# Designs tried in a protein design chat: VH-VL binders against GTP-dependent dephospho-CoA kinase. Part 7

Target 1, 172 residues: GTP-dependent dephospho-CoA kinase, of Pyrobaculum arsenaticum (a4wlj5)
Amino acid sequence: MTCYKLSRRRDLFAFPYPLTVWRDPPRSVEVVRDFVESYDIRHIYTVGDVVTRNFLEYGLAPTSVAVDEKTRRGIKVEGLGLYKRVIRVNNPPGYITEEAWAAVEEAVEGGVLIKVDGEEDMLSLAFIKLAPPRSVVAYGHYLGALVAIPVDWYRDSILRLFNYLEQCQQKA

## First folded at step 1 (VH-VL)

Design T10 (framework fv_teclistamab)
Fold by ESMFold2-Fast, scan of step 1:
Structure T10 (fold): chain C 172 residues (1-172), chain A 122 residues (1-122), chain B 108 residues (1-108)
Amino acid sequence: as target 1 above (172 residues)
Amino acid sequence: QLQLQESGPGLVKPSETLSLTCTVSGGSISSGDYYWGWIRQPPGKGLEWIGSIYYSGSTYYNPSLKSRVTISVDTSKNQFSLKLSSVTAADTAVYYCARGDYGDYEGWFDPWGQGTLVTVSS
Amino acid sequence: SYVLTQPPSVSVAPGQTARITCGGNNIGSKSVHWYQQPPGQAPVVVVYYDSDRPSGIPERFSGSNSGNTATLTISRVEAGDEAVYYCQVWDSSSDHYVFGGGTKLTVL
């Protein structure tokens, strides 16, 4: 497992991708549901409180989820009891720590709730790298849109963002 | 059904602070993916967005009003409030509260309160 | 500062089609929402995201948005449609909502 730190190229991570939805729920969730049904997607992973809440509320239950262990944005997520394996990780902003990476390795198998002390956004890159075929990774865009990444089509393109990550020091 | 209702003084003197409160009923301010906003309409003019707040306290303000506007939220009372400082006759308007979208990007406002007329006069 | 331009008034006979335009530079790349404000009442959304219609709004209301002009179309106009109509977009360059000046629809 490898520890990564996002360099000063955070703007590249925030670039919109082909399935960027500028619609409110339930419409945003319905767009992803239609894609899941049309392309035989078998695994859905959400990163972030808002996207996770919306998927659960509108009946598109993710395979595994990563959320903030504290509700920093005031978001309350119902339905997290669906995920029986709970993993707590420390992941400061701009990092993917060793413990966060290990948690994602377990989460891709399903039934996992990752509670993040810090910033969970970067875990979407770990999910994109580690997800099995026929997966979608969804997270919130900084401007409020939903970003959904079909892993089979975009994994290699998105993982080029690892070229803008620095190897970080292992946490003591 | 979700309903919003404005309240506050209908008359404010020039240079003073205009203060309004919006009470939300039939739903929780902390529920859903929405910012809660203020829009005004001066007599004979169009609609002007003032600003919006998320229940965590995060705000967006109209750049032209930002130096004079403060919006706050009280989740325990299911209310959010507007303070507009240093008012002039140009601030005379019907003030509406409304529910908007998360992040105020490309979204619309629904529902709206009934509106309350605030007159700035000596 | 982004500006939306609407004609101040449009007059139509009952049963005819009213078209209300909203002009803006490259408005076709933005999402346009339309509000109906009856006399003395709060606005209500009648079309959102260019062409979608809220529950309870009749099919007579429709929208389009392309290039530099968005249009609200009201078919088979009724006396009860008389109101001021506003278009609205979010301007990403200044992070604020922009409303058009409003168009008064008169049914004669």
Scores: ipSAE 0.000, ipTM 0.465, lowest interface PAE 16.1, mean pLDDT 81

Design T11 (framework fv_teclistamab)
Fold by ESMFold2-Fast, scan of step 1:
Structure T11 (fold): chain C 172 residues (1-172), chain A 119 residues (1-119), chain B 108 residues (1-108)
Amino acid sequence: as target 1 above (172 residues)
Amino acid sequence: QLQLQESGPGLVKPSETLSLTCTVSGGSISSGDYYWGWIRQPPGKGLEWIGSIYYSGSTYYNPSLKSRVTISVDTSKNQFSLKLSSVTAADTAVYYCARDIVATIFDYWGQGTLVTVSS
Amino acid sequence: SYVLTQPPSVSVAPGQTARITCGGNNIGSKSVHWYQQPPGQAPVVVVYYDSDRPSGIPERFSGSNSGNTATLTISRVEAGDEAVYYCQVWDSSSDHYVFGGGTKLTVL
């Protein structure tokens, strides 16, 4: 799809959304697991090293994951060997580049690990836009909460944030 | 209905620690939707953010003040507090507490309390 | 550190339109919020997210933000609008709330 960059409303992405879980693992993962089981969720996508690590450690393996190629705060993510298709993308902070978008298009099918050189946070919006029905997209809020978005209920509301993004042209 | 009220000494000597408490009524500090912050205003000058706290104890501080600032929360009393160490005359200001809508605005403010740093 | 620049003062006659500017490098890429501080009182939000108005704030208050300048516009100015007005942004690169220096609006 189209390259986007965050323009005017960067702070809106910092708000805690509905289904924000202010609990430490394993309870935070258990809350998402209960939701997945109760509502017949078929696909789980995680964006960020901490959320991905916690989901893998506590037994809720995501369908596909997006992580920083350089670990924040020395955080190690074990279990990434489950994802046999690895895609490396360049994605500067506040952007969703064309290569990041293409990687997410592939990742929604499952079994994909996206390694992001730059910042992966904005890829959560791409997953919310592209995910099939019965999906949950989970990412960490920078203030320490887990955000879990059931795509069927919140896609339209969250995609209004694209009104605050500028289209960009990817340069070689 | 939601009210915030600052309290603490109005006079602090240079090199000592300034200590203020904010009491919240008509709403709970133990909410995932808000941070709770401190803003100051020297007489005749503009607003300066000091820092904010979440009810779990997580904080973020103005980088220029970080080495001197500690903000703490007491959820059982519905209060949060500011300590600013090693004060000088430059720290003389009206100190406000406020509710912090994360990385956006401060939507409810206390009335402010003047703290004078003088010998 | 990111800096917001406001004129120190603006004077208008009652019924006229006041425009208060807030200058910042590429400020159009940020969300700008505006506070009204009457003498001796705590600040009150009058415009947030560049152009949105909180409940209870008159429609005479409006805002815009593009390029390097954000503007607070107050139409049909009343004596009760006398206050110092502050613009404010969040600078995500430093995790910092940045305020402008304030503009004193005087209604002649």
Scores: ipSAE 0.000, ipTM 0.488, lowest interface PAE 15.6, mean pLDDT 82

Design T12 (framework fv_teclistamab)
Fold by ESMFold2-Fast, scan of step 1:
Structure T12 (fold): chain C 172 residues (1-172), chain A 123 residues (1-123), chain B 108 residues (1-108)
Amino acid sequence: as target 1 above (172 residues)
Amino acid sequence: QLQLQESGPGLVKPSETLSLTCTVSGGSISSGDYYWGWIRQPPGKGLEWIGSIYYSGSTYYNPSLKSRVTISVDTSKNQFSLKLSSVTAADTAVYYCAREGYDFLTGYYMDVWGQGTLVTVSS
Amino acid sequence: SYVLTQPPSVSVAPGQTARITCGGNNIGSKSVHWYQQPPGQAPVVVVYYDSDRPSGIPERFSGSNSGNTATLTISRVEAGDEAVYYCQVWDSSSDHYVFGGGTKLTVL
C-alpha cells in the first residue's frame, strides 16, 4: 500500500459533510443513532478520542475505533475492552502511512482498536475508502461539531476530492 | 496562556553547531494537534522556515537546510530544540520558535511565536 | 522549488485601501496565510486559509486567492498597520513552508 499525503487545499475539507451535528452529547449521539436505525446502517467507525468516548458512553458502540495512543488530550475512554484486537500505528499529521492503511483494512472487519501515535484524523479518509456498504464513519470537526459520513451516499464524492492526494516519501 | 521562549548561546564560531532550545509554558507540547517549528530571519531579510516536529518525534525539514538540521523534542521538559551544524556568517539571524496547527480540516500555519533570539556567527 | 513573489513595498495614505499581492504558479490551488511583522517584533498571523481572520483581527483585513495571485487587502489603513507583510503556503510536493519575500507597507 502506498503512503498518501493531503494536498494543501483546505477548501476541499471545509466540505459541508452530511450529518454534521452542532450539538453536545447525548444529543449528538442520538442524532446518529436515529440515522443508523432509519437507514439500516450495519457498521460504525469512529476516529478520535472524544467521538469514540461519547459513542461508547451513550450506547452506540462502534464496529471499530481509532484513538490517540498517548492520550494527548487527556481523554480517558471507558469501554475499549469491547475491541479484542489492538493495533498500534505511527501516523504523522497530514499522512496516511502504510501501517495506518493496513490497520484500517483490518479494522473494517470489526472488533479492532487502532491506537495512533501521532494524528488519527486522516484515518477517517482511509475508513471512508475501505468501509463496507451500509457504514457510517464519524469524527470530530475542529469547530466542535460531530461529522458522520454515510459511506454509501458520499464515498465517491468525497474520494474524488481526495484523488488529488499525493503519494509520499514517508518521514522516518 | 501559552508562551514560547527561545534560549541558547547568542554567539557561535564558524564551522561549529548552533544549538537552541524552545521552552513551552502555559500548555503541554504533547497536548493537542500541533507541530512545533523553527523559523529564522537574517538581519534585514525575510522569513525562512527551518523545520518542524510533532511530539512523537516526526519531523519535516526545509530541503535547503536538511543536511545540517536536527530538531528534537523532550516532552518531560516541555521543550524542543534545534541543532544546525557547520555554521557560516550566512546563518546569522534572529531565530524564532513557533506553534503550528494541523489537522486535515485546519492545515498548517504558525499561530503562536516566541519573541526571537539573535544568533551571531562570529568571525 | 516553489517560489512566492511579492512587491518589495507599497505606499498608501491613511484611510485608503492597500493591496499586497503574492504571486505563485497555480497558487489558487494552495491555501495562503498572511503574517504582519511590525518593526522589531515577531510576526502575527492576520489572515489564514486565503480569507479567514483569526480572533482579534479587524474585518478591514481580508484576503483572496485565485489563479496565480493571492491578495491581502487592508481597507481604511491606519498608521499602526505599517509593517512588513509575508504570504506563506505549504508546498506538499516538497513538504515545506514557502514564504514570500515580504512587502513593506508604508502609511504616508
Scores: ipSAE 0.005, ipTM 0.490, lowest interface PAE 13.2, mean pLDDT 81

Design T9 (framework fv_teclistamab)
Fold by ESMFold2-Fast, scan of step 1:
Structure T9 (fold): chain C 172 residues (1-172), chain A 123 residues (1-123), chain B 108 residues (1-108)
Amino acid sequence: as target 1 above (172 residues)
Amino acid sequence: QLQLQESGPGLVKPSETLSLTCTVSGGSISSGDYYWGWIRQPPGKGLEWIGSIYYSGSTYYNPSLKSRVTISVDTSKNQFSLKLSSVTAADTAVYYCARDLSWGYDYYYMDVWGQGTLVTVSS
Amino acid sequence: SYVLTQPPSVSVAPGQTARITCGGNNIGSKSVHWYQQPPGQAPVVVVYYDSDRPSGIPERFSGSNSGNTATLTISRVEAGDEAVYYCQVWDSSSDHYVFGGGTKLTVL
């Protein structure tokens, strides 16, 4: 799969979306749960330690998760034993490496924990691209809110932002 | 109001490591919106970016300085620090810390700067 | 390595318009930011993203960027505008911040 890097960094996550939730847990998780139940969502993917911890703690277990391998932020995430397949990837800030794309291809099928050495935020775009129908991808907004993207309705609009990304080329 | 304040020794001997700390007040390093950067200015010369760090520990360094530079972050103290190894007289400069808007905003500039601290490299 | 070129100095009389140029190969495809550094003080951003102005910066400060030249324009210049002005871009090919050499604005 094609490697991508961010040539103009990271305002992709600033977009206002219908499920941008400016609430603390458990309320933020309850809003997503209500949406999942109302629209018959079948798959949930979380990217980030805090969002993953909150979903697991308040009983909305994701289909697959991507978290920081080092847990350097001091965040303890319990419930990760649900994810029987563990994939470790290197992904520097502002990139989606080929190994990260491959890990997300496996993770959309479910039961996968991706542990990222580096920066996991950009993997939310890979999940949005690859997720099956009736999926929600949830990640932390850069201003501290929860963002939840219903893939069926917003995939095409969000992926048009790929013009902020450049293909990685390995130098011979 | 966000304020940044540099601190550390004003005199460093040649071949030793220059160490500076930036203390952030009026805002959190852990907010996730910003990188935090170091810029220097030799007396009477222009500005040179040294590097930037995100609160997770992710860094970008000036290619010309990369082999000698380490930037680290201490979120519990709301601080980030610069270590520049093997210093020479050419490293004598005013050192500034600054907030870097490359994350989240795609602005690629420094909007809030510390007052600067002069570091002289001499015996 | 990417290089930004500024004139070392510009002199204007009070009330006149100062134009400070920043030359770079295809700089019009990049976003240019401008800093004002008064003597003995830290830099302050006066124009960002080619032409946007931070809150608190007078409308007399404006910017443009096209082709191989970006320009900071200061209209109705005041004595308090004396400073060294730096242009700055991000070079995505090497992941670093590039600063111009600085232009000393003198108001005579």
Scores: ipSAE 0.000, ipTM 0.473, lowest interface PAE 17.1, mean pLDDT 82

## First folded at step 4 (VH-VL)

Design G12 (from P10 with heavy chain L100S, light chain S30D; framework fv_pritumumab)
Fold by ESMFold2-Fast, scan of step 4:
Structure G12 (fold): chain C 172 residues (1-172), chain A 120 residues (1-120), chain B 107 residues (1-107)
Amino acid sequence: as target 1 above (172 residues)
Amino acid sequence: EVQLLESGGDLVQPGGSLRLSCAASGFTFSDYYMSWVRQAPGKGLEWVSAISYSGGSTNYADSVKGRFTISRDNSQNTLYLQMNSLRVEDTAVYICARGSWFGELYFDYWGQGTLVTVSS
Amino acid sequence: DIQMTQSPSSLSASVGDRVTITCRASQDIDNYLAWFQQKPGKAPKSLIYDASNLETKVPTQFSGSGSGTDFTLTISSLQPEDFATYYCQQYDNLPLTFGGGTKVEIK
């Protein structure tokens, strides 16, 4: 019955937050790996096809991932066998639907691949809200940068953005 | 226009070696997983090998493990298959196929193939 | 390995006929199934992915259905250019495996 829609301040979701990496793979993944090892990060969540692909290709396997369903369906190659559970959600641009929220609640436990019919970008906020301590949420910036959010340092600041989300009602 | 063009097929003796190439054009080669599929004369399709978009991950059919090596050169938009210790059973048309980005290995584009004949 | 069984191995048909080809997986593959068309001496051409989605520029006489273990390719009105061999392929798990093919011949 409840969902969230971005009502104002779309620019804030495009605003680059720490850690922003303007490097091409594999170096961009190496920077995140160094951070994960240095700060004893236990959980990694990726939102977006390119960031997820790069993390998997260069050996920094995320705990769970959210990707665009429009991307052609993949097989479970040996590396991708990490995500035994696949959850499909409908999530229009600018929204976090009840379906998407529930999927992220499952995904923070690990081993989940969320396939998003619509736009997955806003799910990064749901991961930031729900992720356990010692987590990093990573997503791609439209200008080509990798953005990695250590949730322990930035959760409260970023969740202030929820003040700009409008609650909506949706049939399940 | 997506194109895949294989070359390197030849007649070789059992125990010999051969290197196949697949020249790709019309798309961003480095964004796609690639595979080799073969077809023996009058038979069906058999998947041989797959390679990730960076070349960091490879997989092989049990029938070719330890004998064949798949590789790619993204700067030249070229896929390779190095075939060693060839057997009569390896006689087939070898076809380059484009898999999908993000681990998808259904094939949306195929090359015409190059014939490898292994006989004495 | 996941085994893919196609039936029939061959069939004879006339232009305008409805043709049905089936493919069975030895275990549940959800909808990770593709269909290909191959004409003699030519490369395979992709027709369908995710069991029922048509590839770009594939004619509307082709359709796919099924999920789990049982899948069907239907050609609603066979055209002269549709005489070919058809293959199914699973991509749920490695190794990738193909059906044995179904040859659609002129009656």
Scores: ipSAE 0.006, ipTM 0.512, lowest interface PAE 12.3, mean pLDDT 81

Design G13 (from P10 with heavy chain G99E L100Y L105Y; framework fv_pritumumab)
Fold by ESMFold2-Fast, scan of step 4:
Structure G13 (fold): chain C 172 residues (1-172), chain A 120 residues (1-120), chain B 107 residues (1-107)
Amino acid sequence: as target 1 above (172 residues)
Amino acid sequence: EVQLLESGGDLVQPGGSLRLSCAASGFTFSDYYMSWVRQAPGKGLEWVSAISYSGGSTNYADSVKGRFTISRDNSQNTLYLQMNSLRVEDTAVYICAREYWFGEYYFDYWGQGTLVTVSS
Amino acid sequence: DIQMTQSPSSLSASVGDRVTITCRASQDISNYLAWFQQKPGKAPKSLIYDASNLETKVPTQFSGSGSGTDFTLTISSLQPEDFATYYCQQYDNLPLTFGGGTKVEIK
């Protein structure tokens, strides 16, 4: 399993992508639902507490989710009951640890809740790399927008950002 | 049955140090965020510090930041609070509390507390 | 910091009375509010979470209501074991903050 660390050009991960939705829920979720239905999307993955909560609240249940337990405005239990397999990972800010990578490999199959101690944002890149065809990966932009990435259309472009990560080694 | 048992409270001089422990039983300790809350004699509750389930993230009230360190040992099911540079206003019963997991962040279980007195 | 204002600070009541305690947040906390009971010399006991959900094995005379900034704890028929101090707590944002407490005393 390969560990990655964000070593430079953090600003490149902050720019909005073409599928950035600058609307509040429920409209932001409706835009993603329209896309999912129009383009026969089969899998949805959310990264982040707020985006996960909004998708569950407005009826667009993700295939698997990754959340940070540090946030006091956590996701309501009722929606999380859909995810029977719970995986806990330690993932420091700016990393994708081997542990987090393994969790995402399992989560792309569906029914998984990944609980991240540290920072979950970088896991969106792991989902984009590992997701099957006809997937959407959604996460929150720090400026308040929803970012929804159709994997089939944007995988190669977004994975070029791995050129700005360096490999790390983790002890077992 | 969930139990939280605090220990380590003592009388200490201003500027001194003290380490508190909280022994947890009856649940999977490593699955929960934990907090320390204090209550000065005759006063209300004040949150002091919180720690994530692995110990990778910690938070502190401004009043104790830089002086107190929260930590945990998941192999021993024990939560710790290292208190340095103690002040008279730190005098309180220190209570261990479990933060509910699975997307809801309220305290569902509390310990009885251990008394820390800071005086000359 | 989110300030929690609790009222009244104390009240006197008799067994069988309806008791109402109010808690106000300085900003919108949605429903991220809990209520606790504390008896002298004992650990706090959780009663209500998410403003209105009863904890397991908490008697049905306890109920919570409200959202946003204004919240209420109601004890519909006060029992002898209900004489205690009650606290509200927000968990919308750090730092976690508590109300000042309401002492429910025997008349």
Scores: ipSAE 0.006, ipTM 0.489, lowest interface PAE 11.8, mean pLDDT 82

Design G18 (from D5 with heavy chain L105W; framework fv_duvortuxizumab)
Fold by ESMFold2-Fast, scan of step 4:
Structure G18 (fold): chain C 172 residues (1-172), chain A 123 residues (1-123), chain B 106 residues (1-106)
Amino acid sequence: as target 1 above (172 residues)
Amino acid sequence: QVTLRESGPALVKPTQTLTLTCTFSGFSLSTSGVGVGWIRQPPGKALEWLAHIYWDDDKRYNPALKSRLTISKDTSKNQVFLTMTNMDPVDTATYYCARTYYDIWTGYYFDYWGQGTTVTVSS
Amino acid sequence: ENVLTQSPATLSVTPGEKATITCRASQSVSYMHWYQQKPGQAPRLLIYDASNRATGVPSRFSGSGSGTDHTLTISSLEAEDAATYYCQQYNSYPLTFGQGTKLEIK
């Protein structure tokens, strides 16, 4: 397994991507649902507490999710009962650790909840890299928007961001 | 009061298929978060998880044995079944069924176990 | 596969003493649970999610740890505590158990 960290042009991760939804729930979730139905999307992955909560609340259940370890009180237990495989990972801000990569490798198969001690945002890049065809990866933008990435359309352009990451060697 | 009990043949010949039944009471496999798993223990060795089945019919198998294992349930009869094909003398073990409780906060654990049934594989 | 190694393999203690059993995982674990198995009996859940006592388990049993290293402690040992103790983890499937620690009381 390979560990990555931000080393150059960190500001690129701050910019909204082409499929950014600037509407509040339930409308933001409805926009993604319309896309999922129109383009026969088969897998949905959410990264972040707010986006995960909103998708579950408004009836668009993700295939797998990644949330903050400290989210215990923020998301309804009933919705999380869909994820019978739970993986805890340590992932410092700006990293994708070896254990985070391993967790995403399992999560793309479905039914997985990744609990992140640290920062989960960078795991969206791991999901974009590893997701099967006909997948959408959704995460929250720091300015309050929902970002939804159809993997088949944007994988290659987004993965160019790995040119701005340095490999690290970190043991589990 | 939760109880589980395993039943099946005590002796199986090499290459035959083993079928085990777990009969339980005090809970329902219709309850969210509840499942039943199978664990075996060869004489003098550690516990080895084989498979489990959840209330929503989700099934999980140990990858090392996946091609040989089938787990199923009859919710109305409070029974869970395990079928294991192509039995070999190394499969001689005590086989347990146990209630699996799942919760995102506490994980996957076995809170109630059957007494176990001993299966010997010999010609 | 996440391999769990328990230490020591065997432990002999005197009644009233304290026993410490460690479980080390080859990968970080999401959850660690502990079971007690007396000769000829099925395992019994003692501790779930590192430190929570199961129903009916005496307060002399306690668990601690995180990541790859976890510990089961039994204070004021009694003759009835003679058993093999197993750790069990969930990080991903398959669920795995340690090799066991046999606790003998002198």
Scores: ipSAE 0.006, ipTM 0.566, lowest interface PAE 9.3, mean pLDDT 82

Design G19 (framework fv_acasunlimab)
Fold by ESMFold2-Fast, scan of step 4:
Structure G19 (fold): chain C 172 residues (1-172), chain A 123 residues (1-123), chain B 108 residues (1-108)
Amino acid sequence: as target 1 above (172 residues)
Amino acid sequence: EVQLLEPGGGLVQPGGSLRLSCEASGFTFSSYAMSWVRQAPGKGLEWVSGISGSGGSTFYADSVRGRFTISRDSSKNTLFLQMSSLRAEDTAVYYCAKDEYDFWSGYSYFDYWGQGTLVTVSS
Amino acid sequence: SYVLTQPPSVSVAPGQTARITCGGNNIGSKSVHWYQQKPGQAPVLVVYDDSDRPSGLPERFSGSNSGNTATLTISRVEAGDEADYYCQVWDSSSDHVVFGGGTKLTVL
């Protein structure tokens, strides 16, 4: 399968992105909800366990979610019944594998829980590329911030980062 | 409301093949995982195989891995189990079941079951 | 493989309380579900997620789950409760469904 791998220009992923929210829940979720309501956003996608849990816990249910497959049962979260379509993918750190890409292609339609064996962070780029208009893609930064990307405003800028991704020579 | 219709099963010789089908109605088929569960005569329930709502993930019990293939056609609301290299110990009633799978809560349970179809593997 | 252990049979007098156990290593960290199966019929879900009950089922069915033992409790047992009962979990380590061996409930 064709895949993408993060290239040498890793420095481009290190600076703060637009719409980084440096607040703890519930306020971080409230900021995104205010944006969703003010700008008539129709679709919300979350990538990462903490962001997904916080959105569901504070009442902003995502259209589809991508989470770590090995997340253990700990705290029951309301609203998980919305994601009965489950797709399991293998996605090593720094890659977007072709199976992960295909899963996101299905997930943009809604109602999908993508279980990622490996690292899900790079799937945020796939969601940004494939999401319909009026979408927000949200993920967690390793420094503790919530990053929320309105696709219509930032898709072209973020897709320029694909110029720094290499197509994989080997299958995943 | 919810129905899972399993056509009749079959009698097949050891080493043979058979495809089971299960037609679903009364719910949004593509939104739910589905499973096959079997029961040998006079024995307990044994999970055989499962498939995610999208069809992107499939799961198999060790006893059938490499011999059985689960698939689904969401345009026809139909679940399939392709069985090959059948053995006498595969003789059982096979049930299709609607699977309330929830990753975060760590559960998978079957709220609706088909009536079952008997598969007999014998010469 | 993860294993669920049930007693093969339990006998109870009408009107009394039946308790069917399901043993598993650290089963209290998993969600346990229970099915009733009468002769010639498909199984019917009677308890899910440890203690939740499907709509339309008698109030007499309840469940609990802690430590290494889950329990299905049937109060005020009736002759119509005579059936085989199976516990079931999802094993997250293999993403597989596991059933107990089943318990035959006999009402005297």
Scores: ipSAE 0.000, ipTM 0.487, lowest interface PAE 15.4, mean pLDDT 81

